VH-VL binders against q5vz03. Designs and how they scored, part 22

Target 1, 156 residues: q5vz03
Amino acid sequence: MVDILGERHLVTCKGATVEAEAALQNKVVALYFAAARCAPSRDFTPLLCDFYTALVAEARRPAPFEVVFVSADGSSQEMLDFMRELHGAWLALPFHDPYRHELRKRYNVTAIPKLVIVKQNGEVITNKGRKQIRERGLACFQDWVEAADIFQNFSV
Short names: E, the ipSAE of ESMFold2; O, the ipSAE of OpenDDE; V2, 0.75 times the mean of E and O plus 0.25 times the DockQ between their complexes.

## First folded at step 7 (VH-VL; framework fv_ixekizumab)

Design xf4 (at its last look DockQ between E and O 0.82; V2 from the best seeds 0.00; counts 0 for: pae O 4.2 > 2)
Fold by OpenDDE, look of step 7:
Structure xf4 (fold): chain C 156 residues (1-156), chain A 120 residues (1-120), chain B 112 residues (1-112)
Amino acid sequence: as target 1 above (156 residues)
Amino acid sequence: QVQLVQSGAEVKKPGSSVKVSCKASGGTFSSYAIHWVRQAPGQGLEWMGEIIPIFGTADYNQRFKGRVTITADESTSTAYMELSSLRSEDTAVYYCARDSEYYEWAFDIWGQGTLVTVSS
Amino acid sequence: DIVMTQTPLSLSVTPGQPASISCRSSQSLLYSDGETYLHWYLQKPGQSPQLLIYEVSNRFSGVPDRFSGSGSGTDFTLKISRVEAEDVGVYYCMQSTEWPYTFGQGTKLEIK
């Protein structure tokens, strides 16, 4: 299976570089499109953070879930500040990576924040991740895991 | 109340360009996509393109590639559609519309329309 | 491009009677996320289009329950259970599953 992000590198909020393929292997991947200057993004990001933390804490290691932030911020610094302020300990596509635009197009992002849940190969499980988290909390993750067909047993 | 208010009617000569504005008021602008749709007299609706202001990039209907330019100014909450090399067939009412996350890629808010008449 | 075909192109309805408009797409409008992005708009005389139904069957805010949408794949229907004078105008289906977005030809609804 070819990873949605291929051989690209992701970054942490501390600036560390992470290999996307290794980091996302055998996981449900959530592409998170958002920006600090977007009020709805600022409102949802803490909820996503709680969701992420809960899954990581409750799941057998390694956690079968990862978030990849695709920033719509105005600058690299703005993006970093946003990550440090409100984001969970998940990964991000580098600000200057032109693949940000490609991902926006690929998943038809017409509004932010948007949380697209995908398989490793980039196939969409749901583009309503935000709604499902808001309405069902951790209960929605079981559905994602089943759809992703990963080799991990996870129970909420 | 969220509204899209467009610029006034235009009369243009063939070969010239027109730039229509669409100003958003009463709500969010940058985080949503603004689409442009035109309607020739007595005809149906035709999608021209869209822009997400916060991203600053636009996508176009290939039919208009090379002639249409869509831009946005976040500071004034205004989107623009410029159509160049105008032809008589470009005579139409041009609408801007908002694509909101709440209604799953449907256009929930429309401008009042701008009539562009192209005549010799 | 996905071609959207509406039938009929015009209909005249007695107030209080039902109306039905069909919209057919040249290919399936089912998106990879399992959703179908088919929408209905009404353009009243001299006005801008307005959203009626989104995602096949969801009524937009303020739209009365006499409007309903249904369908799947390539075949969709808009129904008005009891047509009123205020329902006069041109109805359009639109797909936003694939770029470019495309509209049906429109269906003109008149009152007898």
Scores: ipSAE 0.022, ipTM 0.658, lowest interface PAE 4.2, mean pLDDT 91
Fold by ESMFold2, look of step 7:
Structure xf4 (fold): chain C 156 residues (1-156), chain A 120 residues (1-120), chain B 112 residues (1-112)
Amino acid sequence: as target 1 above (156 residues)
Amino acid sequence: QVQLVQSGAEVKKPGSSVKVSCKASGGTFSSYAIHWVRQAPGQGLEWMGEIIPIFGTADYNQRFKGRVTITADESTSTAYMELSSLRSEDTAVYYCARDSEYYEWAFDIWGQGTLVTVSS
Amino acid sequence: DIVMTQTPLSLSVTPGQPASISCRSSQSLLYSDGETYLHWYLQKPGQSPQLLIYEVSNRFSGVPDRFSGSGSGTDFTLKISRVEAEDVGVYYCMQSTEWPYTFGQGTKLEIK
């Protein structure tokens, strides 16, 4: 993740800060571009929350999966309200970190919401994470983790 | 459903600038990229750049960087393309086009085009 | 920039006969996600371009079954199984696998 986030800090939904590399190492990372005032973002976020909860929060063996919210909100209050209302217990790039714009450019995000699934080196596994979750549910994670080569590194 | 309606034709002098508008109706404006594509008379299509209005930051084809500015106004659902230091080679029809939700990086809705003529 | 080359540049077809248009890219259009972002547009006389085929082979909504796309890597083809009068116009391929997005130079289809 050093190629993508460097020594940046991320925030939890409860306001704590964490070091990005420590929080994301050895995981499949989903970059979630969304905004509170975007109706499709509000429609999808609960589905992503259910997906994340099933894989991480309520799993007997939590999957190596993390979501980083990259806000397109117009203010920190808008972002915070959105996270409180609809988000799961994942991480976010701080609102005042201008890197949110560089990530949008890096991954050519042309529509919000967008869920980009990336490897540890930042290479894209899929830019169609929303579609895959809607169409295939939890089954799509197996494909992501295989592409990230994490099972070979941890399960055997 | 969704429509993009552009401003009318313009005639400009070399060295001046032009600002073309693209107003969206019937759908979400802020969440989808608006692209600008031009077509010189009898020629093909050339991508100029894009903006996702909610981010407010545009990205440009380097062939036009330094002369083109792309902006958006969420309150009016309108995107703008401004081209400065106009030359006769800039005579073209300028289109706006929308990226779509599931067919990202393809343009599913196009404006009607705006003819810009640069003449001495 | 990825150069997109179309052949032929013009084509005259008797109604009811097939047509085929080739598009070649200067480098592979396969993206790291396993998808290929190669699209086809039709610009009818006096009109804006309209999306015809997206991601190589998928017809956009309302596009007749007589249009089909195929190809991979650097070589792509648009086929019209039976040309009709409404198909006249200029056909463009476009890649969006990397910036800047680039178009082929166009293939003008006319009725003979």
Scores: ipSAE 0.537, ipTM 0.835, lowest interface PAE 2.1, mean pLDDT 89
ESMFold2 (binder alone), look of step 7: mean pLDDT 91; pTM 0.945

Design xf5 (at its last look DockQ between E and O 0.86; V2 from the best seeds 0.00; counts 0 for: pae O 6.0 > 2)
Fold by OpenDDE, look of step 7:
Structure xf5 (fold): chain C 156 residues (1-156), chain A 120 residues (1-120), chain B 112 residues (1-112)
Amino acid sequence: as target 1 above (156 residues)
Amino acid sequence: QVQLVQSGAEVKKPGSSVKVSCKASGGTFSSYAIHWVRQAPGQGLEWMGEIIPIFGTADYNQRFKGRVTITADESTSTAYMELSSLRSEDTAVYYCARDSEYYDWAFDIWGQGTLVTVSS
Amino acid sequence: DIVMTQTPLSLSVTPGQPASISCRSSQSLLYSDGETYLHWYLQKPGQSPQLLIYEVSNRFSGVPDRFSGSGSGTDFTLKISRVEAEDVGVYYCMQSTEYPWTFGQGTKLEIK
């Protein structure tokens, strides 16, 4: 099974590189399109952070959820500052990785912030991740896990 | 109240170019997509293309490939549509419209329209 | 391109009577996220189009409940339970499931 990010490398807010395939294995993946200059992004990101933290803290290891930030920031530094300020301990596509644009096109991102929940093969589970998190909180994750067909025992 | 205000009517000769502006006021601009839709007299609506200002990339209806250029200026919250090599059949009212995820890729806000007349 | 076909192209309705407009797509409008991106607009005389229904059945803000949308796959319907004078104009369906986005031909609604 080939991950949507293939053999690409992701980064942490500390600048560490992580193998995407290994990091996303057997997880529900949330592609998060956002930017620091976007007020709605700044409003939602803390909520996503809480959501992420709750799932990671409550889940049996390994955590069945991962966020991949796809930045629409104006610079690498702006992106990094945004991650450090408001993001959870999730991963990001490097700023200079042209795959950012490909992902935007692939998932028809017409507005930010957008949270697209996908399977490991890139198939969309839902493109309304923000709405579902806002309305249902952690309860929506069970639906995502079920749709993702992940072999993991998880209870909210 | 969010509004899209377009530039005024244009009269152009065949072969020339026209550039229509669409200024957003009263709300967010950069993080949403601005689309252009035209309507020939007495005809229906035709999608031309879109731009997401914060990304700086535009997509086009292939029908207009090579003739239409959509740009955006975040500093002025203004989107532009330039149509070159104008023909008489390009005579139409041109609308800008906002695409928001809040309404699932529907146009929730429209400009007032800009009449472009192409005549010799 | 996805072709959107509306029927009828025009209708005249007595005030207070119901109206129904059909929109058919040349292929399914079901997107990979499980949603169907079919929308309805009304263009009143001399005005810009305005959103009525988004994603098949959701009324846009301020739209009266006498407007309703339904359908799935390739067949969709806009219904007006009680037509009023202010409902005069041209109705368009639009798909935003696949690029390029496309509109129906429009349906002109007049009052008898």
Scores: ipSAE 0.019, ipTM 0.637, lowest interface PAE 6.0, mean pLDDT 90
Fold by ESMFold2, look of step 7:
Structure xf5 (fold): chain C 156 residues (1-156), chain A 120 residues (1-120), chain B 112 residues (1-112)
Amino acid sequence: as target 1 above (156 residues)
Amino acid sequence: QVQLVQSGAEVKKPGSSVKVSCKASGGTFSSYAIHWVRQAPGQGLEWMGEIIPIFGTADYNQRFKGRVTITADESTSTAYMELSSLRSEDTAVYYCARDSEYYDWAFDIWGQGTLVTVSS
Amino acid sequence: DIVMTQTPLSLSVTPGQPASISCRSSQSLLYSDGETYLHWYLQKPGQSPQLLIYEVSNRFSGVPDRFSGSGSGTDFTLKISRVEAEDVGVYYCMQSTEYPWTFGQGTKLEIK
């Protein structure tokens, strides 16, 4: 993750800041491009929350998985309200960090919501994370973790 | 059902500019890229650029850099393409088209096209 | 820019017979996610283009199964198992793996 987020801080829905490198180490990372005023984003976010919660928050062994929300909201308050209303207990780029625009360009995001699954070095595992969750549910994570080539069952 | 409706045909003189509109109806506008593609009479298709309205950002084919401006207005669900310093070779039908999540980087909906004729 | 080359540029086909259109790219269309972003469009006379095939081989909604796409890397093919009168028009391949997005020059299909 150091290649794409190394010096940055991320935020939680409760306002805490964390260092990106430490928070994302040895995990499959999902970059979630979305916005509160986008109806498809509002439709998908609860499904992603259920997916994340089942894998991370309520699993017997938490999966090595993290979501980083990359907001397309119009204000920091809209972003925070969206996170508090519908998001899981994952992370986000700060609203004022211009890097959210650079990530969108790096991953060629032309529509939202978009869920891009990446390896530790930022390489793409799939651009079709939303589609895969809708079609296969939790089963799709096994494919992602296999492609990620990270230590499994030993993280956390 | 989403559809894209474009403004009517234009006749322009060389050196002037033209602004073509593309209005989305029956669905989401802001969260998908709107692309512009042109077709000279009897010729093939040429991608000009795109805008993603919710991001407010446009990207251009460098062949048009400095002459094309692509914008969007979320409140009216309308995208615009303005081409300046018109030449006779800019005579073409100009299409807008939508890029969607399920058909990654393919155009699933097209406008009806707008003929722009540039003549002295 | 990735150059897309279609052959033939024109086809004349007896109704009910098959047709095949080739599209070749100047470099691989394989994207970093393992997918290939090669698409086919049909522009019927006097109409806007319409999507036929996306990502090499997937038929767009409502496209008859007589249309099929195949290929990989730099070589791609669109096949029509039996041509009908409604299939008349110009067929374009397009790549969206790399900006700028580029089209083939088109293949005009007519009925004999």
Scores: ipSAE 0.459, ipTM 0.813, lowest interface PAE 2.7, mean pLDDT 89
ESMFold2 (binder alone), look of step 7: mean pLDDT 91; pTM 0.946

Design xf6 (at its last look DockQ between E and O 0.86; V2 from the best seeds 0.68)
Fold by ESMFold2, look of step 7:
Structure xf6 (fold): chain C 156 residues (1-156), chain A 120 residues (1-120), chain B 112 residues (1-112)
Amino acid sequence: as target 1 above (156 residues)
Amino acid sequence: QVQLVQSGAEVKKPGSSVKVSCKASGGTFSSYAIHWVRQAPGQGLEWMGEIIPIFGTADYNQRFKGRVTITADESTSTAYMELSSLRSEDTAVYYCARDSEESDWAFDIWGQGTLVTVSS
Amino acid sequence: DIVMTQTPLSLSVTPGQPASISCRSSQSLLYSDGETYLHWYLQKPGQSPQLLIYEVSNRFSGVPDRFSGSGSGTDFTLKISRVEAEDVGVYYCMQSTEWPYTFGQGTKLEIK
């Protein structure tokens, strides 16, 4: 992850900061571009939460998967409220970190919500994570982890 | 019904500026990029840049970056493109277009176009 | 910038006959996700462009099944199996794999 997040910190919904590389190493990473006032974002976020919970939070063996929310909200309070209301226990780029905009440009995110699935080196596995979750549910993770070439000890 | 409606045709003198508006109706404005594409008379299409209103950032084709400014106003669902230091070569139809909901990085809804004529 | 080159630049086709338009890019349009972001548009006389085919081969909603797209890497083709009078206009390929987005120079299709 060092090439896209480097020495940056990420935040939890409870306000704790974590080192990005430590939190994300040896995982399939989903970059989630969304905003609270975007109705399609509010529609999709619960589905992503169910997906994450099944793979990670309540799985028999947690999958090597992490979500990093990249907010397009207008304020830190809007971002926090959105995370507390609808998000799973994943991570976010801090609201005040201008890198939110550089990630949008790097992955050419031109519409939200967008779920970009990336390898450890930041290369894209798929730009169609939202569509794949809606159409295939948990099964799509198998394709992602295969493309990422990481250790896998999880159930579908 | 998603529509993009642009401001009317304009005639400008060399060295002046023009600002074209693009108003969205019948759909989501803020969460999709609005692109600007121009077409000189009898010529092909040229991408000028984009704005994603909810992010509040514009990105430009380098060929136009020094002369073009793209903005958006979420409260009126309107995007704007301003082209400065106009030359006769800037005579063209200017289109706004929306990023597609169903495909990645394609344009599915287009405005009707705004003819800008630059003439002495 | 990725240069997009279309051939032919002009076609005259008898109604009911097939048409084929080639688009070549100066670089591979394959993105790191394994997808190719090559799209086709039609601009009918006096109208704005309209999306026909996205991501090489996917027909946009409402586009007749006589339109099809194919190709990979740097070489792409739009085919019309049976040209109809309403198909007249200028066809453009566009790549969006890399900034800036670029269009081919266009192929004018006319009925003969």
Scores: ipSAE 0.681, ipTM 0.865, lowest interface PAE 1.3, mean pLDDT 90
Fold by OpenDDE, look of step 8:
Structure xf6 (fold): chain C 156 residues (1-156), chain A 120 residues (1-120), chain B 112 residues (1-112)
Amino acid sequence: as target 1 above (156 residues)
Amino acid sequence: QVQLVQSGAEVKKPGSSVKVSCKASGGTFSSYAIHWVRQAPGQGLEWMGEIIPIFGTADYNQRFKGRVTITADESTSTAYMELSSLRSEDTAVYYCARDSEESDWAFDIWGQGTLVTVSS
Amino acid sequence: DIVMTQTPLSLSVTPGQPASISCRSSQSLLYSDGETYLHWYLQKPGQSPQLLIYEVSNRFSGVPDRFSGSGSGTDFTLKISRVEAEDVGVYYCMQSTEWPYTFGQGTKLEIK
């Protein structure tokens, strides 16, 4: 199966490099488009962090969920500071990776923050990840897992 | 509360260029796409393009053959639309509109419109 | 480009009577996320367009419940259960499922 992030490398808030293919295998992937200077992003990121933490804590390892931050920040340092300050322990596309722009176009992101839930192959499960988290909390994840049709049967 | 205020009417000669501004107030500017839509007299609406200020990238309706340039200044919360090589058929009211978060890829706030008249 | 076709292009309605506007797209507007990005705008005389319905059937904030949207795939309908004087204007459907965004020709609604 072709990964939407293919052979790309992702990074942690500590600068560690992670293989995207391995990190996202058999997981629901949330592409998170946001920026530190965006007030709505700063408001939503903590909610996403709580959501992420709850899923990771409640799931058998490995967790069937991963967030990939696609930054709209002005610099790599700004992005890093944002991740350290408010983000959960999820992954990010490197700031200098031009694929950031391709992903934005691919999923027609016209406003941030935006949370696009996708299968590993890039197929969209929902563009309304942010809304669903706000309205339903962890309950929305069951729908994502079912839609993703992953091997791991996860129950909230 | 959020408003888009556009620059005033323009009268231009064929072959010249026009640059229309759209200033946002009362909300976040950089995080929402600004679209440009025009309407010729007595005609319908035509989407021209959009820009997401925070990304600094614009997309265009290719029907304009590269005559449209959309830019944004985050420091002034202002988007611009420049149309070059003006023709008489470019006479229209030009609107800026904001992409809504509540209604994905729909325009919930519109500017008041700017009339651009192209005549010899 | 996706072609949006509205019918009728004009209609005259007696106040209190219902109205119906059709919008047909040249291809399906179903997006990969399972949503359909077909919207309706109203442009009242001398004003800018205003959002009326988004994503086929959702009324925008402040829109009276006499307005309703329905449809799927390529066929969509805007209905007004009881037309009022303030409903006069030109109605446009718009698709944002595919670039570039495209509008219908518009439907002019007048009061008899």
Scores: ipSAE 0.580, ipTM 0.878, lowest interface PAE 1.0, mean pLDDT 93
ESMFold2 (binder alone), look of step 7: mean pLDDT 92; pTM 0.945
OpenDDE, look of step 7: ipSAE 0.571; ipTM 0.875
ESMFold2, look of step 8: ipSAE 0.665; ipTM 0.862
ESMFold2 (binder alone), look of step 8: mean pLDDT 92; pTM 0.944

## First folded at step 8 (VH-VL; framework fv_ixekizumab)

Design g1 (at its last look DockQ between E and O 0.87; V2 from the best seeds 0.00; counts 0 for: pae E 2.3 > 2)
Fold by ESMFold2, look of step 8:
Structure g1 (fold): chain C 156 residues (1-156), chain A 120 residues (1-120), chain B 112 residues (1-112)
Amino acid sequence: as target 1 above (156 residues)
Amino acid sequence: QVQLVQSGAEVKKPGSSVKVSCKASGGTFSSYAIHWVRQAPGQGLEWMGEIIPIFGTADYNQRFKGRVTITADESTSTAYMELSSLRSEDTAVYYCARDSGESDWAFDIWGQGTLVTVSS
Amino acid sequence: DIVMTQTPLSLSVTPGQPASISCRSSQSLLYSDGETYLHWYLQKPGQSPQLLIYEVSNRFSGVPDRFSGSGSGTDFTLKISRVEAEDVGVYYCMQSTEWPYTFGQGTKLEIK
């Protein structure tokens, strides 16, 4: 993740700061571009929360998956309220981090919500994460891990 | 049910500027890129640039070399394209169009077009 | 810039007959996510363009089944299985895999 987020800090919905590299290493990372005042973002966020919860928060064997929210909200408070109301227990770029704008340009995000699934080096696995979750549910994660360059525990 | 309604036709002198408006109605404005595409008389289509209103940033086709400025006003649901230092070659119909999340990087809704005529 | 070349530049078709339009790009339109961002538009006389096909082969909402798209890499085709009078206009392919987005020159479809 050093190429994308590795030397940066991320935040939780409670305001805690974490090191991006420590939080994201050896995981499939979903960059989630969204905003509270966008109705489709509000419609999708609970579905993403259910997806994340099933894979990570309430799974017997947590999947190597993390979400980084990249907010297009108009204020820090709007972003925080959105996270507290609808988001799962994932991470976000700080509201004032200008890197939010660089990520949008890097991945050519022209509409929100958008869920971009990336490898550790920032290469795109899919730009259609939202569509895949809606159409295939949890099954789409298997395709993402297969494409990712991460270490996986093998069942024996 | 969203529509893009553009400002009316304009006749301009070389060296002047024109600012075309594109107002969205019947749907969301801020979450989707608004693109500008022009069509000279009897010619094809040329992409000029885009803005995503919620991000407040625009991207441009380099062919216009800083002559084009694209802006958006969320409070009025209106995007604008300003073309400066007009030449006769800039005579064209100027369209705004919406990029939707459903049709990745395609333009699903188009304005009616604004004819800009540049003549001495 | 990616150059998009359409053939033919015009064609005349009697209603009920098929039509086929080719679009060739100067480089592959395959994007890093494994998708191809090649789209087709129709501009009917006196109207603004309208989206027909997105991402090579997906029909946009409300587009009749007689329209289909195919292709990969640098070569793409739009087919109309049975041309109707309402299909008259100019057809454009467009790529959005790279900035700047670029269009083909257009193919004018006329009824004879």
Scores: ipSAE 0.525, ipTM 0.831, lowest interface PAE 2.3, mean pLDDT 89
Fold by OpenDDE, look of step 8:
Structure g1 (fold): chain C 156 residues (1-156), chain A 120 residues (1-120), chain B 112 residues (1-112)
Amino acid sequence: as target 1 above (156 residues)
Amino acid sequence: QVQLVQSGAEVKKPGSSVKVSCKASGGTFSSYAIHWVRQAPGQGLEWMGEIIPIFGTADYNQRFKGRVTITADESTSTAYMELSSLRSEDTAVYYCARDSGESDWAFDIWGQGTLVTVSS
Amino acid sequence: DIVMTQTPLSLSVTPGQPASISCRSSQSLLYSDGETYLHWYLQKPGQSPQLLIYEVSNRFSGVPDRFSGSGSGTDFTLKISRVEAEDVGVYYCMQSTEWPYTFGQGTKLEIK
C-alpha cells in the first residue's frame, strides 16, 4: 500500500525524527494545516489536542489515529514554538520539507486551520475534520475508522 | 463586518499592464484565500486565480497563459492582481472574493469590483 | 476544464410563482471526500455576486428559505418557491471540485 507521506520523515516537538511509513501504519491520518500567527489556529489547536489525547487514552495501543502537522508558519523556530506551546504529542512534517507545499495543493487547502482526515494511502475521508470534531467530539472518529476500513476494531 | 475594498477603475492601452488591489478589513486576512474573478460586459464570470497570503503561493487559471500575477501583502491586508499584455477582450469588471473555509471552496464575500477598460 | 451548462439562460416569472434553474456539469462534481462542491450565486443588477447556496443544498447565511438547491453527480437545480421582486438578477452555478473553478453561463431572472 502506498503511503501519502511515502518515505518521508516526520518530527516530534522535541526534534526527534520518525519514519512516516512506520508511524502511520494502519492508522487514520489527520493532516493539520495551521500556523501560530493564525488566531483561529491557536483557538482550534487545543481542541484538537484534547481530541487526540482522549483517543490515545481510550484506545488500546497503538491508537489507530495520528496527526501530521503541516505548518504554515514563517520559520522553523516559529513552528517549533507553536508545537511546544499548544500542540499535542503528534507528528509534523519538517518545516523545510517541500512536500508541505505539495500537500497544501493536493488537498486544496484554501484556509487555515484545516483538518483533512485521510487514509494512509492519502485518500480523503473528510475535509471537514475541524467541523466534525467541534460538533460531535469523539463520536466522529468512529465514522473515520469505518471509512478507513482499518483492520483493528475501535470503539469510543 | 468583513469587507473587501478594491481599487478604482482603470483605463489602459493594449499591451500595457494593470494592477488591481483588494484590501480586506474586519477579519483575518492571511489565513483565507483571496480569489480573482472577472466579468466582461454583459458576460458571465471567469475564475482567474487565487492566493492564500500566509502561504504566499498563488494558483492560476492556465487559460490566461501566464499573464496573471497574484500577490498579497500581509502587512496591509491587501491582495493584488496584475494582468499583463492587455487586450481589448480583457475589458471587464474584476472582482476579488474570499474563501474563508466556512463555506468550503465557495466565495462568501466579494469586493465591489474594478472596471478595467482596454482601448486604443 | 469542467463545463457548466445552465438552463434556461433567461426566465420571466410572475411574482409569487415558482422558478427553477438547472445546472449541468460535464463531469461528476462528487469529490473524493464524498461532498459535492456545487454552489449558487446571485448577482443583482449593478452589484457584485453574492453566495446563495453552497455544496448543492446549504443556504448561506441570510438567504431566505424560498431558495433551495438539490441534485447530485452532474445535474443540479436551484428552486425559488415564491419569486419576489428582490430576486431579480443573474444566477450562476459554480463548481469548485476541480481546478480551475468554473461558472455556468448565468440565468437572468426577470419579473413579469
Scores: ipSAE 0.701, ipTM 0.904, lowest interface PAE 0.8, mean pLDDT 93
ESMFold2 (binder alone), look of step 8: mean pLDDT 91; pTM 0.942

